# Designs tried in a protein design chat: VHH binders against Probable cysteine protease atg4 (atg4). Part 32

Target 1, 320 residues: Probable cysteine protease atg4 (atg4), of Schizosaccharomyces pombe (q9p373)
Amino acid sequence: MELMARFLERYLHFAPTNTEPPGTLIWFLGHSYKIEDSQWPEKFLYDSFSLITITYRSGIEGLENMTSDTGWGCMIRSTQTLLANCLRICYPEKQLKEILALFADEPSAPFSIHQFVTMGKTLCDINPGQWFGPTTSCSCVARLSDQNPDVPLHVYVARNGNAIYRDQLSKVSFPVLLLIPTRLGIDSINESYYDQLLQVFEIRSFVGITGGRPRSAHYFYARQNQYFFYLDPHCTHFAHTTTQPASEETFHSATLRRVAIQDLDPCMIFGFLIRDEEEWHSFEANQKYFADIVQIFDSEPQPVETHDDFVLDENVEDHL
Short names: E, the ipSAE of ESMFold2; O, the ipSAE of OpenDDE; V2, 0.75 times the mean of E and O plus 0.25 times the DockQ between their complexes.

## First folded at step 17 (VHH; framework vhh_7ubx_2)

Design z3 (from y2 with S108Y Y110H; at its last look DockQ between E and O 0.01; V2 from the best seeds 0.00; counts 0 for: pae O 8.8 > 2, placed apart)
Fold by OpenDDE, look of step 17:
Structure z3 (fold): chain B 320 residues (1-320), chain A 121 residues (1-121)
Amino acid sequence: as target 1 above (320 residues)
Amino acid sequence: QVQLVESGGGLVQPGGSLRLSCAASGFTFSSYAMTWVRQAPGKGPEWIATISSGGSTMYADSTKGRFTISRDNAKNTLYLQMTSLKPEDTALYYCATGYEDWFGELLYDHRGPGTQVTVSS
């Protein structure tokens, strides 16, 4: 209780001013808080703090010739953050330590930075220490999930645009994390997507957005009007291992950060957790509110032989 | 109602140049990224270039260095300057509101009827 109070005090100290009028809602991963007195709701701050944040780490062993992911690992860490919070939501009975163990900074951990680096090289020919793009990150998560059946979460990645195919999804058992890498603009988000982007935060299955420009990927988990709250992975902490666990505090953010929609990078990964058939139906029913962000079709179109698969090398931008 | 009307297409010899225009109406043009796409006979739609509302540009590799996308927000007009045209550039060219996504799929809300570009000797 004392610790929480201290954290809350820290939030209050570092939190931006709530400039929105009373009555405004804060949407937090599919549920809402009502602002009554122009202050940040304590519960909102608590819930924000309670989120898992996986940041840069130093003192990492067995990571090729590197000891830290500082400076390059932000997309990976933000993706880990999304996945960790997804797991927390999916399995609230699991202890935090158990979840964090999956992301330990050691080669044997299923979703370690080591595994991401290895998988990135294997799947996308990304050299260790290079930035991950959204698609690469999603692909890595999916493959790593497949390699670790003991982690009770399937991952479905939209691979053709923003499209989810029902026939493919029907072959996947619940729970399933849907990851939708997308681009909602070039330099900024197209205003045509604003309403849809706002709407995704109101979706019950929503588990966050990973996005940002290279070297600045964040995890977005809440919004108030056109302001989006995020966790920042760019703080470096000591490595977390089974033998040398990092302090739990290093996995929480005591700083409330927000950014305006117009300042968001248009490259994003949307995450939705579907735990059963009912939730899927609900998701489908609500898809109309963000149909340009996520598309749902019955089946994948057959490749027409003549289509030069323009594999947009998504990694080219990361090398600039 | 959103309207997009492409113009400027025609027959041109290899190595030639064309400038396509797209007149936009029925929406706040300046707030939207705009895209050129093309479709050749027997082929699917191909993304050519996109320009953001702020003027940032992206190009397909197939057209990079040869084509230039630009816009005049005051005139609600999108342009595509094509140079060094090749027979392979023969297609129906569309103006569209939208982008190519991370997977190279066309994500657009609206497109015009298109303007035919034929590159032939």
Scores: ipSAE 0.019, ipTM 0.249, lowest interface PAE 8.8, mean pLDDT 87
Fold by ESMFold2, look of step 17:
Structure z3 (fold): chain B 320 residues (1-320), chain A 121 residues (1-121)
Amino acid sequence: as target 1 above (320 residues)
Amino acid sequence: QVQLVESGGGLVQPGGSLRLSCAASGFTFSSYAMTWVRQAPGKGPEWIATISSGGSTMYADSTKGRFTISRDNAKNTLYLQMTSLKPEDTALYYCATGYEDWFGELLYDHRGPGTQVTVSS
């Protein structure tokens, strides 16, 4: 297969330059590359281009009166991207096409946009075609993954904002994907979170961040100093189905994209993949370096007795 | 057209040394990362080492400190210097363009037919 070689050749012709000095580290999903000169490390380019990127699609059938998610589906597509790359790590024996089939643009695919839309209406009262927020995306992924017997993955969504409870995790089997929706500021990332956000990218179990505002959601997989690299779902390709599969090229990005920390939206979902007890202990030992982003407790506090219990649902849309 | 041809394999004693070569033609050798991979009988492919187009090196833990990858762009040749050889190093060794990807898949654009290395008394 020549896909990566074609991507690298295209990149060399458009050659954006690395602006950071030699010796600077790039942190990619908990691993690092050292900048040896002013060029991007070739291994970093290969790894970046190998990530699955799921984008907007057109010509979709069976999605109410819609045939495309262009303009409203980017949070769903960024979440699919995180999940697809996570599943590829969990099941390296499976062919790429088998993983991509789980995300086909048809009702029968377990992680299709159809399934997200249906689950979003069922769990969160989000109408088809409306923008998905981070909380809705987490809830949907958890339920959809629980229902998929072919590629088991338990998704644990943080409770009470950003809390993970050991007694709840002890009841489930590995692999576990931890999803932590959290807000790191009001309009932009509060500077008090900067160091912790940088530390998250150094954690071995880290599998990325999805998040952003309406029409501007992305999947973030690497950082260099205070620059963050992301995959962009805002490109529209023809639908991927089992009878008419989309070209593999449409599931990869040949372009490095980055954004400065001051331009990040503070609304984020942090993903960590824990495949065994050793990985859990490593994650737990390092949590102190980002304790305001992820909190770990032994057990969930008993609620104060009240006459009413409320579930807070964040389905407010950004109309800008 | 692209051609990669390995040489330098053979039978060697435990603790011995070998130098593998990979002659490249049909492409701009200096522009590509190059990789050594080995495959023992009944096992899957195992990544050994990669050298970038700029000369930066990476090594698998199993061979780190014993094997050295290098390249001579003037001769279009990739090398693997192997020392302190062990019976478990017995395998078919081949060179390839590219890297092992993030997911551990050996998706190389081009590879050679390989050269056999056998380590035994």
Scores: ipSAE 0.103, ipTM 0.544, lowest interface PAE 5.3, mean pLDDT 84
ESMFold2 (binder alone), look of step 17: mean pLDDT 81; pTM 0.811

Design z4 (from y2 with T97R; at its last look DockQ between E and O 0.01; V2 from the best seeds 0.00; counts 0 for: pae E 4.3 > 2, placed apart)
Fold by ESMFold2, look of step 17:
Order: C-alpha cells, then structure tokens, then sequence
Structure z4 (fold): chain B 320 residues (1-320), chain A 121 residues (1-121)
C-alpha cells in the first residue's frame, strides 16, 4: 500500500534519534532486527506502521447519550488494537477492510465499542463513560469472541491470577488467544520482573501487551533494551461505520513512540496467540523465562470441601 | 534515495517479443520482492508479476505463460521477458519495490517512471 511509503518518508524527516549503539536488537512480536548504525531498520519501521491502531472516535451513534469515547475509552481501544492485529495474523486471507469492519463504531459490529460497553455493563456493572479496566477488557473480549461465529478465536483469560490450565485448553480448538492480566509492581514495575518482561517480547507467540492507568492505556508491541514501543489510542477521529468508513490512515500510526521501563505502569495484559499444537509446545517450553508472569498447571485445584468448623476430638494433642 | 529506472520498451509488432529491465539503486535489492505493473491510457494499474527476494514468482492470469519475471541480484536489476505480444499489452510498464508487512501482505512503496510498450502493426 502506498500509505506506508508516505508514512516512511514523513517519519524519516522527523524521526526521533535512535540512542542505542549499532549491534543492539529490536524485538518486535518475537522477531528481531539488528541496528547497523544510528538509523532505524527500514523493515522495523514498515512492520510498525503496518499494525492496526484503533483510537478514540467521535460522531458515534447509538452509544447511550454519548457520541465519543474520548477521555474514557483508551483501554477498550488498546484492547481492540491487540485483538484486530491478532485476527489479522489468524486470517491473512481477509482484507484489511474486512477486519476493520468487525470493529466498526456501530452496534452491529461484533467488537464495536458498543459491544464492549454493553458487555462491560453486563459482566462488571461498568456504565458508559466510566474507566474500562484491564480485567473487564479481558472478560469482554473473551465473551464477545465466543459470540462471533464468522471469525473463530477462542480467548482464554488466565485463572486464579496468572494461571493457565492445560486440561481447560485441551477442550478448545485453535486458534487460542491467551490473555494474562497481571500487576508487575505497586507504582512501577518491580526490577525483579525486568528480565522476564524483556524475554516476553522474544516469544514467537507474543502478540503484545495492553495496559496502563486511566486515560493512559496503550498497546505495546516491541522493545529495544529497556525501551518499549507502543501504539497510542489518545487521538480522536470520526467514527468508522460500514456505511461511512473512515479513511484507512486513521487506523495506522506513522510515529515510533517509546517509553522507558521505569515509566511503565505495572498493570498489564499479556497476549499470546497460539495457532496450533507446535506453537503451544514452543510457548510452554519457553514459559520458564517468564515464570512469574505466566504460570502453567495441568488442572485447576478443586475447592476445599470440608467442614472443619467443629472438631469433636479437640483434646487430641499434637504429636511432637 | 531509492531509485528504479525502467528501460527496454518500444514499438513491436503483434506476436513480437520485448525484454524490459529495471535498474535499482539506493537500497539492498536482494532483500525485497519486486513487481511489474502496467497501466494503459485511461485505465487503472494492472499487476503483472511479482518475484520474491528468494526468487519465487507469481503471475497475473492475463500474462501467465507469455511473460517471465526474473532478477539478477548481483546487478540490482529486475527483468520482464515478454513474448507473444498483443495489442492489449500496450501500456506503460513500471517496476515497483515490494515489501512484505508483518501480516504477509505484499505492498508497494516505490516505483519507477515506467517504459512505454506499444504493440501495433
């Protein structure tokens, strides 16, 4: 598409300085690029600019008494961004406009902001205009994906914090999107997680991180050392509908945006796309490199079924 | 700066042959897919053929069997061998640099000014 060539030309005139020395790697969704000098690898720029970016919209119809999600929808938009890029990976035969139609700003689109808002009210009692947090986003994506028969994707949200259970996964068909909502610290990311967070970007099945604080949620797709590249949903474009589709360029960013690891919010949703058994086995074999972020078990523990409220032999002494 | 310059066009009779060249500079030619596109007056662009960085080829139905795309990475040159030319092959032929985005979609980012091919008796 000629859009990407125009993006590259504009970016190169105003590009931020690459501060890392030659020979360092950029990790983009499990793939690496080597920096050969002070410039960004051209392929990395094209791959970054090709990602779908879903942002705030205005002129939205049918969204209660509101016409825009500006100021409150960024977690929803970042989650839509992760999901849209995952679906594009799963269904390469579909045109971009077919994928974008699933996220149209209208009630009939299966992953519209309307559907997220409705599901957020149903699952979590979140009213339109209220902050849509990471846990709510995961639950909504899972439920909305189950309702869409035209684009099969099972979304598995981690259980009991960050746990994935093999017996539960064996019951579903690929492709599977694993979503792990977790907190890597109190106010900032605890340094004990740094290496694991870096390793996650090197995993073949990695499809990004969504997360952040209210009004500052983003989608993270790449890293260079301890700098993390992200897509920013905080610009407002006119609504995208099937009758009046938005311009394609409103779904892409021509800017590399970075944040240092010290400035990352610790609230994150990790996404991993597993398309077949071989990808599962590869993911499982690498889990040890981020074991505090994702846990894998054979089966979910049963609740304790006991009535120890009363002990008939309370005078039984401990044996030492 | 990326540059693509086509040559080898001209006037040929129906049934004739012509070999187009596209000289590339300003980028690592061997790392990119390359594409031939044609555009007749008053019509939209028509994809003709693509050759991947690894040498795999793909052809439009309208030219399959008559046109052959090839590349010489040592000379940074793309070729289109055209045979059994017909009057409807009359068009401006240009090469374009392709890249494969993250999703495997082949996009074009730069093109040359083109070389005219006219098939007329």
Amino acid sequence: as target 1 above (320 residues)
Amino acid sequence: QVQLVESGGGLVQPGGSLRLSCAASGFTFSSYAMTWVRQAPGKGPEWIATISSGGSTMYADSTKGRFTISRDNAKNTLYLQMTSLKPEDTALYYCARGYEDWFGELLSDYRGPGTQVTVSS
Scores: ipSAE 0.211, ipTM 0.602, lowest interface PAE 4.3, mean pLDDT 85
Fold by OpenDDE, look of step 17:
Structure z4 (fold): chain B 320 residues (1-320), chain A 121 residues (1-121)
Amino acid sequence: as target 1 above (320 residues)
Amino acid sequence: QVQLVESGGGLVQPGGSLRLSCAASGFTFSSYAMTWVRQAPGKGPEWIATISSGGSTMYADSTKGRFTISRDNAKNTLYLQMTSLKPEDTALYYCARGYEDWFGELLSDYRGPGTQVTVSS
């Protein structure tokens, strides 16, 4: 209780001013808080603090010729953050330590920075120490999940323009994390997507957004109107290993951060957790509210074997 | 229904120029980024260029400086001006609604049937 109180105090001290009027809702991973007195709800702050945040780490062993992911690992760490919180949501009975062990800074951990780096090289020919993009990150998570069946979460990555194919998804057992890499603009988010982007935070299965410009990826978990709250991975802590566990405090953020929608980078990964058929149906039913962010089709289009019978019409040679 | 129809493809000699057009219908064209992609025989789709709704442009390195993407929102038409064409540019060219991500993956939701461009001496 004392620790939490201290954290709350810290939040209150460092939190931005709530400039939104009373009555405004904060959407937090598909749930809402009502603002009653222009103060941040304590529950909102508590829940924000309770989120797992995986940040840069130093003193990492066995990571090629590197000892830290500072400066390049932000997309990976933000993706880890999304996955960790997804697992927490999916399995609330699991201890935090168990979840964090999956992301330990050691080669043997299923979703370690080591595994991401290795997988990035294998799947996408990304050299160690290079930035990951959204697609690469999603691909790595999917493959790493496949390689670790003991982790009770399947991962489905949208392809071909943020498309989910029902026939492919039907082959995947629940629970399944849907990852939708997308770009909603070139320089900034296109305003045409604003409403849809706001709407995804209201979806029950929503488990966050990973995104940001290269070198500045964040995990977005809540919104109030056009402000988005995020966890920042850019703080470096000591490596977390089985033999030398990092302090639990290093996996929580006591700083409330938000950014306006117009300042968001358009490259993002949307995460949705589907735990059963009912949730899938609900997701499909709600997909209409963000249809330009997530596409759902029955099956992947077959490459039209254009039998281009290139009939080389030989005849055009004559008239010169 | 969203429709994209490419035109302007054909046979051209190396060093030549072509202008591709894509007629868009069934959606608010001006609100969407548009992308050109191509697919050569035996190869996967290759991103060429993207133009935002606001007119910002991005190009693949392979086409940068030679190709120009543009749009006419009043006509719901996307264009690709190709210059200094090379045999390596031979491909089926597609117009697509949406973006290419910063790392080279096509994130479009609709594409046309394509127009063939053949560069041959």
Scores: ipSAE 0.030, ipTM 0.330, lowest interface PAE 4.1, mean pLDDT 88
ESMFold2 (binder alone), look of step 17: mean pLDDT 82; pTM 0.824

Design z5 (from y2 with D109E Y110H; at its last look DockQ between E and O 0.71; V2 from the best seeds 0.00; counts 0 for: pae E 5.9 > 2)
Fold by OpenDDE, look of step 17:
Structure z5 (fold): chain B 320 residues (1-320), chain A 121 residues (1-121)
Amino acid sequence: as target 1 above (320 residues)
Amino acid sequence: QVQLVESGGGLVQPGGSLRLSCAASGFTFSSYAMTWVRQAPGKGPEWIATISSGGSTMYADSTKGRFTISRDNAKNTLYLQMTSLKPEDTALYYCATGYEDWFGELLSEHRGPGTQVTVSS
């Protein structure tokens, strides 16, 4: 009880000023909060805190010649964060500890940093300790999910022009996580995408955005008008293992952070969770509101080789 | 030492009203959000409403417009005014400290034994 109160106090202490007028909605993964006054709704703060945040870790064993992912693992950690929260949404009956165990900092954990590093090497010839791009991250998640049928989640990655193909999706059983790696501009997000980007947060199946920061990756989960709220993976905690579990507190953020849309990096991964055919139909019906971000076709016309054209470089931020 | 005791439940006809109370002790009541939840036979717990320490309220869609959560900090008491009751509202109602998290989990170690509400003709 006291813990929650303390967390809320922390949020209040570190929260930006709510400069938006009363009556403005906060969209949180397809849900909305009403702003009645100039303060942040407590429920919004609590819900934000309740999200899983997977950050850098130190003291990692069995990770090649490394003991930490600090400085290079932000895309992986943010992708883990998206996946972890997706799994919580998909399987609310699973205990938090069970979900966190999937991301333990040990080789045997299905979605461990170890597994990502190994898979990155295998699929994309990325050396351990190198930064992941969005496409690589998505591919790794998809493959790791395939290798772990005990976690009943299929991952569909859009590869060709942010396209989802119905015939391919029809071959996959629900639930399905759609991951759409995309670039919505060169240096910044093109203004032509602004409305669509805002609309994505209003979609019920939306489970967040990974990336979105210059040379680094965050997990974006909410927006208020043109401000986007995010979880930051760049805090280092001690490794979480089965034998030495990290404190649950280390998997939550007590800081409310937002960034304006014009300050977002255009390189992003969009995530949508589809749990059944009805949700797919709903998603498809709503796709018109963000049609330039996600495209839906019946079938893939020709195989197109996908290249990971952009890699996030975490090293640039450390020098500022 | 935290104690929550629900009261006010009973048998009521459809369309009727009930007011539930939850007496709290063993903690600084005014400093914590409080939640009403219910559990029907064969179903899991369902969140009904939450009131923050500051008095902000939130409701489940299933009860919105019919139920009102309130609190009296001077009396360390939480209330749930129920109106337009339906048979589907039949459940064990209990109060708990804190919020339901985003995933629907009540992060509370403290709840009362509950009070039975039965809506039947």
Scores: ipSAE 0.361, ipTM 0.738, lowest interface PAE 0.9, mean pLDDT 89
Fold by ESMFold2, look of step 17:
Structure z5 (fold): chain B 320 residues (1-320), chain A 121 residues (1-121)
Amino acid sequence: as target 1 above (320 residues)
Amino acid sequence: QVQLVESGGGLVQPGGSLRLSCAASGFTFSSYAMTWVRQAPGKGPEWIATISSGGSTMYADSTKGRFTISRDNAKNTLYLQMTSLKPEDTALYYCATGYEDWFGELLSEHRGPGTQVTVSS
């Protein structure tokens, strides 16, 4: 409990004062805390500080000519953060160190920055050290998760922008992580999305938002009215490897950081974890409250013909 | 050096009452949230109740209205008053510092050895 006591003490040094009136709800990954006074609810602080935070690292070996991702890796690290916390929810029987080992800064770790960089080059022609955008990050997570037999998780990345197709999803087993990369505006979030964005945090399946601008990506896990709490990957710690594990403290934040909705970057990845059929039906029933962020259809439409040319697809049933 | 020691368990008939105690030492008791957890034979741990450092209480649905968590900061002691006991309340009960975290895990390694509560007719 030494670590948690130190984290709570740090809130007195770094956390902003809660300015919202009593009775206001804080929404944290689909769960709420009622504010009783001007203090942060102790449970909210505890839950916030317990989240895994994966940040920039230095002293990384085997990353070609680089030894650090400082300045270029924040989307990868924020995506790792979303995935790590998702895996903790999926597999509560696993120890924290077992989850963190999956994200070790070495080529053999299934969700290492090495694996993201390699997959980004393979799938999207992104060179090491270049910015990883939300779509590239989602594609990499999906492929890397499919390759990890020890901690099964199917990652379904939305199609055609923000669409989920029932016929495609029915072919895979739970648990499923839905990732929806989307843009909610040009320079800032379009006000037409505000209510839907707030509603997303109230969904039980919600596991967070990863997103932002180049060199300024974050993981968002909670909101209070139009203020959004986030974990910041822009702190550099020494690499975490199986032979030289990083201190557990480097995977946690003892600071509440928040941003007003007007200052959010509109480029986001929405994450929803569906662990069984009942959770799917609940998610589907609530999707109407954020229908412009996530769309659900029975089947994917056929490509629209764009030229005079056409593609003829033929089958012959005589081949019985 | 944190130490937690539970007492007050025993055999009781259905509908009966028991008061569990948890004596704490080695830390500033009044500064920490405290939690009761139970574990039935062959089952995983089940969160029962938490009381914050400021005295705010939370209860699991299975025990809400029947169990009352309280603390005496002057005596460094945590209590669980149990009433209307049922056979399904049979378990080893232990106290721990802190909250069940978001992931359902008690991150604190500081828990007591537990006290047995048996409810049978």
Scores: ipSAE 0.074, ipTM 0.527, lowest interface PAE 5.9, mean pLDDT 84
ESMFold2 (binder alone), look of step 17: mean pLDDT 81; pTM 0.809

Design z6 (from y2 with S52N Y110H; at its last look DockQ between E and O 0.32; V2 from the best seeds 0.00; counts 0 for: pae E 5.3 > 2)
Fold by OpenDDE, look of step 17:
Structure z6 (fold): chain B 320 residues (1-320), chain A 121 residues (1-121)
Amino acid sequence: as target 1 above (320 residues)
Amino acid sequence: QVQLVESGGGLVQPGGSLRLSCAASGFTFSSYAMTWVRQAPGKGPEWIATINSGGSTMYADSTKGRFTISRDNAKNTLYLQMTSLKPEDTALYYCATGYEDWFGELLSDHRGPGTQVTVSS
């Protein structure tokens, strides 16, 4: 508890200035905070801190000829971060340590960096140590979820034109994580998508965005007006294993970070958690507010080959 | 050795007021955030309010504007002033150390036995 207090103090110390006027709302994964003054709501800060952040790790054993994912693993780690928080939302009865164990830096952990690397090679012929794109990351999560029925979460990845097909979704059991890899522009996000992007954060089933930074990936979880708050995976901690667990503090961010919408990279993954039919109906009803980001159809008209056209170059970001 | 003891609960009519107290011992009270939670029959624990060591307060929407959390560090006591009580406020009220995270998990190793609040005509 005292440690948490210290973290909060650290959080406050590194928080950007709240330049938005009082009365504005912060949207946090479909929930809102009212801004009553020029300060950050303490609850927002704490809630932000309470999110799981999975970062680079060193001292990893059994990862081919590598011992760290520093410099290449940001998309994987950000995707892990999205999945971890999704699981935490989906299964609040599970202990944090149980959730974190799923992402342990050991081959046997179902969503380990090892499993992602192996799956990336298997599915997309990505060599160990190479960067993952959004599509690859989504495919890996889906397959890894399928291989681990003990983690009851189905992952549905939008393929053809960011489309969700009702007939395909109807064949899977809840809960379902929808992952929508998308590109909302060339060099930056097209302004035509701004309102829809803002609206996504107001959706109850929203569980975050991965990517969104030039040649790197973060986890975006909240917004205030056109500012987006994110967790950064580019801090290296020691490996977390069953036999040598990392400190819990290494799974939390003590820094509040935001970026303006115009500075976002257009390549990103949207995540939505659907836990039952009612939530699906709600999602479908709200889809009109972000219809250019997520499309819903009855059935897939024809098979479409998916290509991972997005390459993130972590090396450039790490040198800046 | 950490102890929390809630008091002040009872039977009250709708629209009434109660003030709960929590006596804390066995730790440096002034250094810790404190939380009120409640549990109604057949329901899970519900976060009500938190006050940090600095005196900043947070409230659940369900009780905001009606309940006030406060603390007296000199007396090692946490308070919950409840006003405009409703039947749905009927629950066992607990004092606990720490914060509730965004996922609804109370990050606390300690809570009291609770004090019963019943709002009924």
Scores: ipSAE 0.329, ipTM 0.721, lowest interface PAE 1.0, mean pLDDT 89
Fold by ESMFold2, look of step 17:
Structure z6 (fold): chain B 320 residues (1-320), chain A 121 residues (1-121)
Amino acid sequence: as target 1 above (320 residues)
Amino acid sequence: QVQLVESGGGLVQPGGSLRLSCAASGFTFSSYAMTWVRQAPGKGPEWIATINSGGSTMYADSTKGRFTISRDNAKNTLYLQMTSLKPEDTALYYCATGYEDWFGELLSDHRGPGTQVTVSS
């Protein structure tokens, strides 16, 4: 309480005012705020400062001969940030301390950098200290979430590019986090995606975007016109562990940061949280507004062997 | 004992109006920012409006222009005037002290049991 109130007061007194005209909307994870004057809406500031921000850490133990992820861990930290904020939405009964414990910088924490590194080695042959890319991040989150029964969340990673399949989703329990890794251009965002990218921030189930290049990954949570607000993992704090918990303020940004659409990296992971059937129907009904970012099909096509007209067989007993 | 008790909910037709009240006791009401939040079945909490101790107000975009938050410090009562109601406004409405963050967490943990608002034909 005191921390968020201090951040709000300091920002209102020392930061520049909002430069956009009255009537402009800010879209924050599917919710909008209207600019009523030359200043930031107070609730938007409070909501922004309340987001969990997970950054580089130092003094990490149990990570081979490394003690920090500074310079190589930003995609992991941005992905942890997205996941932590999703878990806050899914499990409002859990205290912030309980959520942050899941991301402690120690091997026993289910979403620690240790677990990401181990899973990255297992799934993608990525060694500690190597760049952790978007595809590796999605795969690791899905596997790590499956292994944590105490905080259930199914992570569905888009298949065959940006496709999700209804028959695969019907087999799993809510809540479901959809992760869509995609590329919206070569060196920058192609203008053909601009409208769809803006529309994504208006979707109720939207929980953010992670993306970037090596040493340049961020988490994007809001937009105002063609400016995108993000959380920056490139600050180093001392490790957060059970025996030496980090200060709560190291998990929050006290400053708004934004970037113009022209300066965005086109490599992105889109996150959508679906908590029940009604949210699925709403997401499905709105998908047409960003159809090039995500596609929805009934079932995944199976490969067909056509050499000498031979067709692949399946063992029927395995379908029990 | 801190107590917040909401009233004024009910069944209304689309386009109708309701005025919600929140009676407060057990603390210095005039010193706190006060917030209305709603929660539809199976959904997370949704912030509606906040009024600070000085009377300045803020509103969620989904309800801007249709809902008005106010307070009467002499009566220790918080109000929400609702107009142009839509089926999407159907929810349990409750009041709380302070600001509710994006995740629905209140630092003081003081909130009422809520009053049901149902908008249907």
Scores: ipSAE 0.103, ipTM 0.536, lowest interface PAE 5.3, mean pLDDT 83
ESMFold2 (binder alone), look of step 17: mean pLDDT 80; pTM 0.801

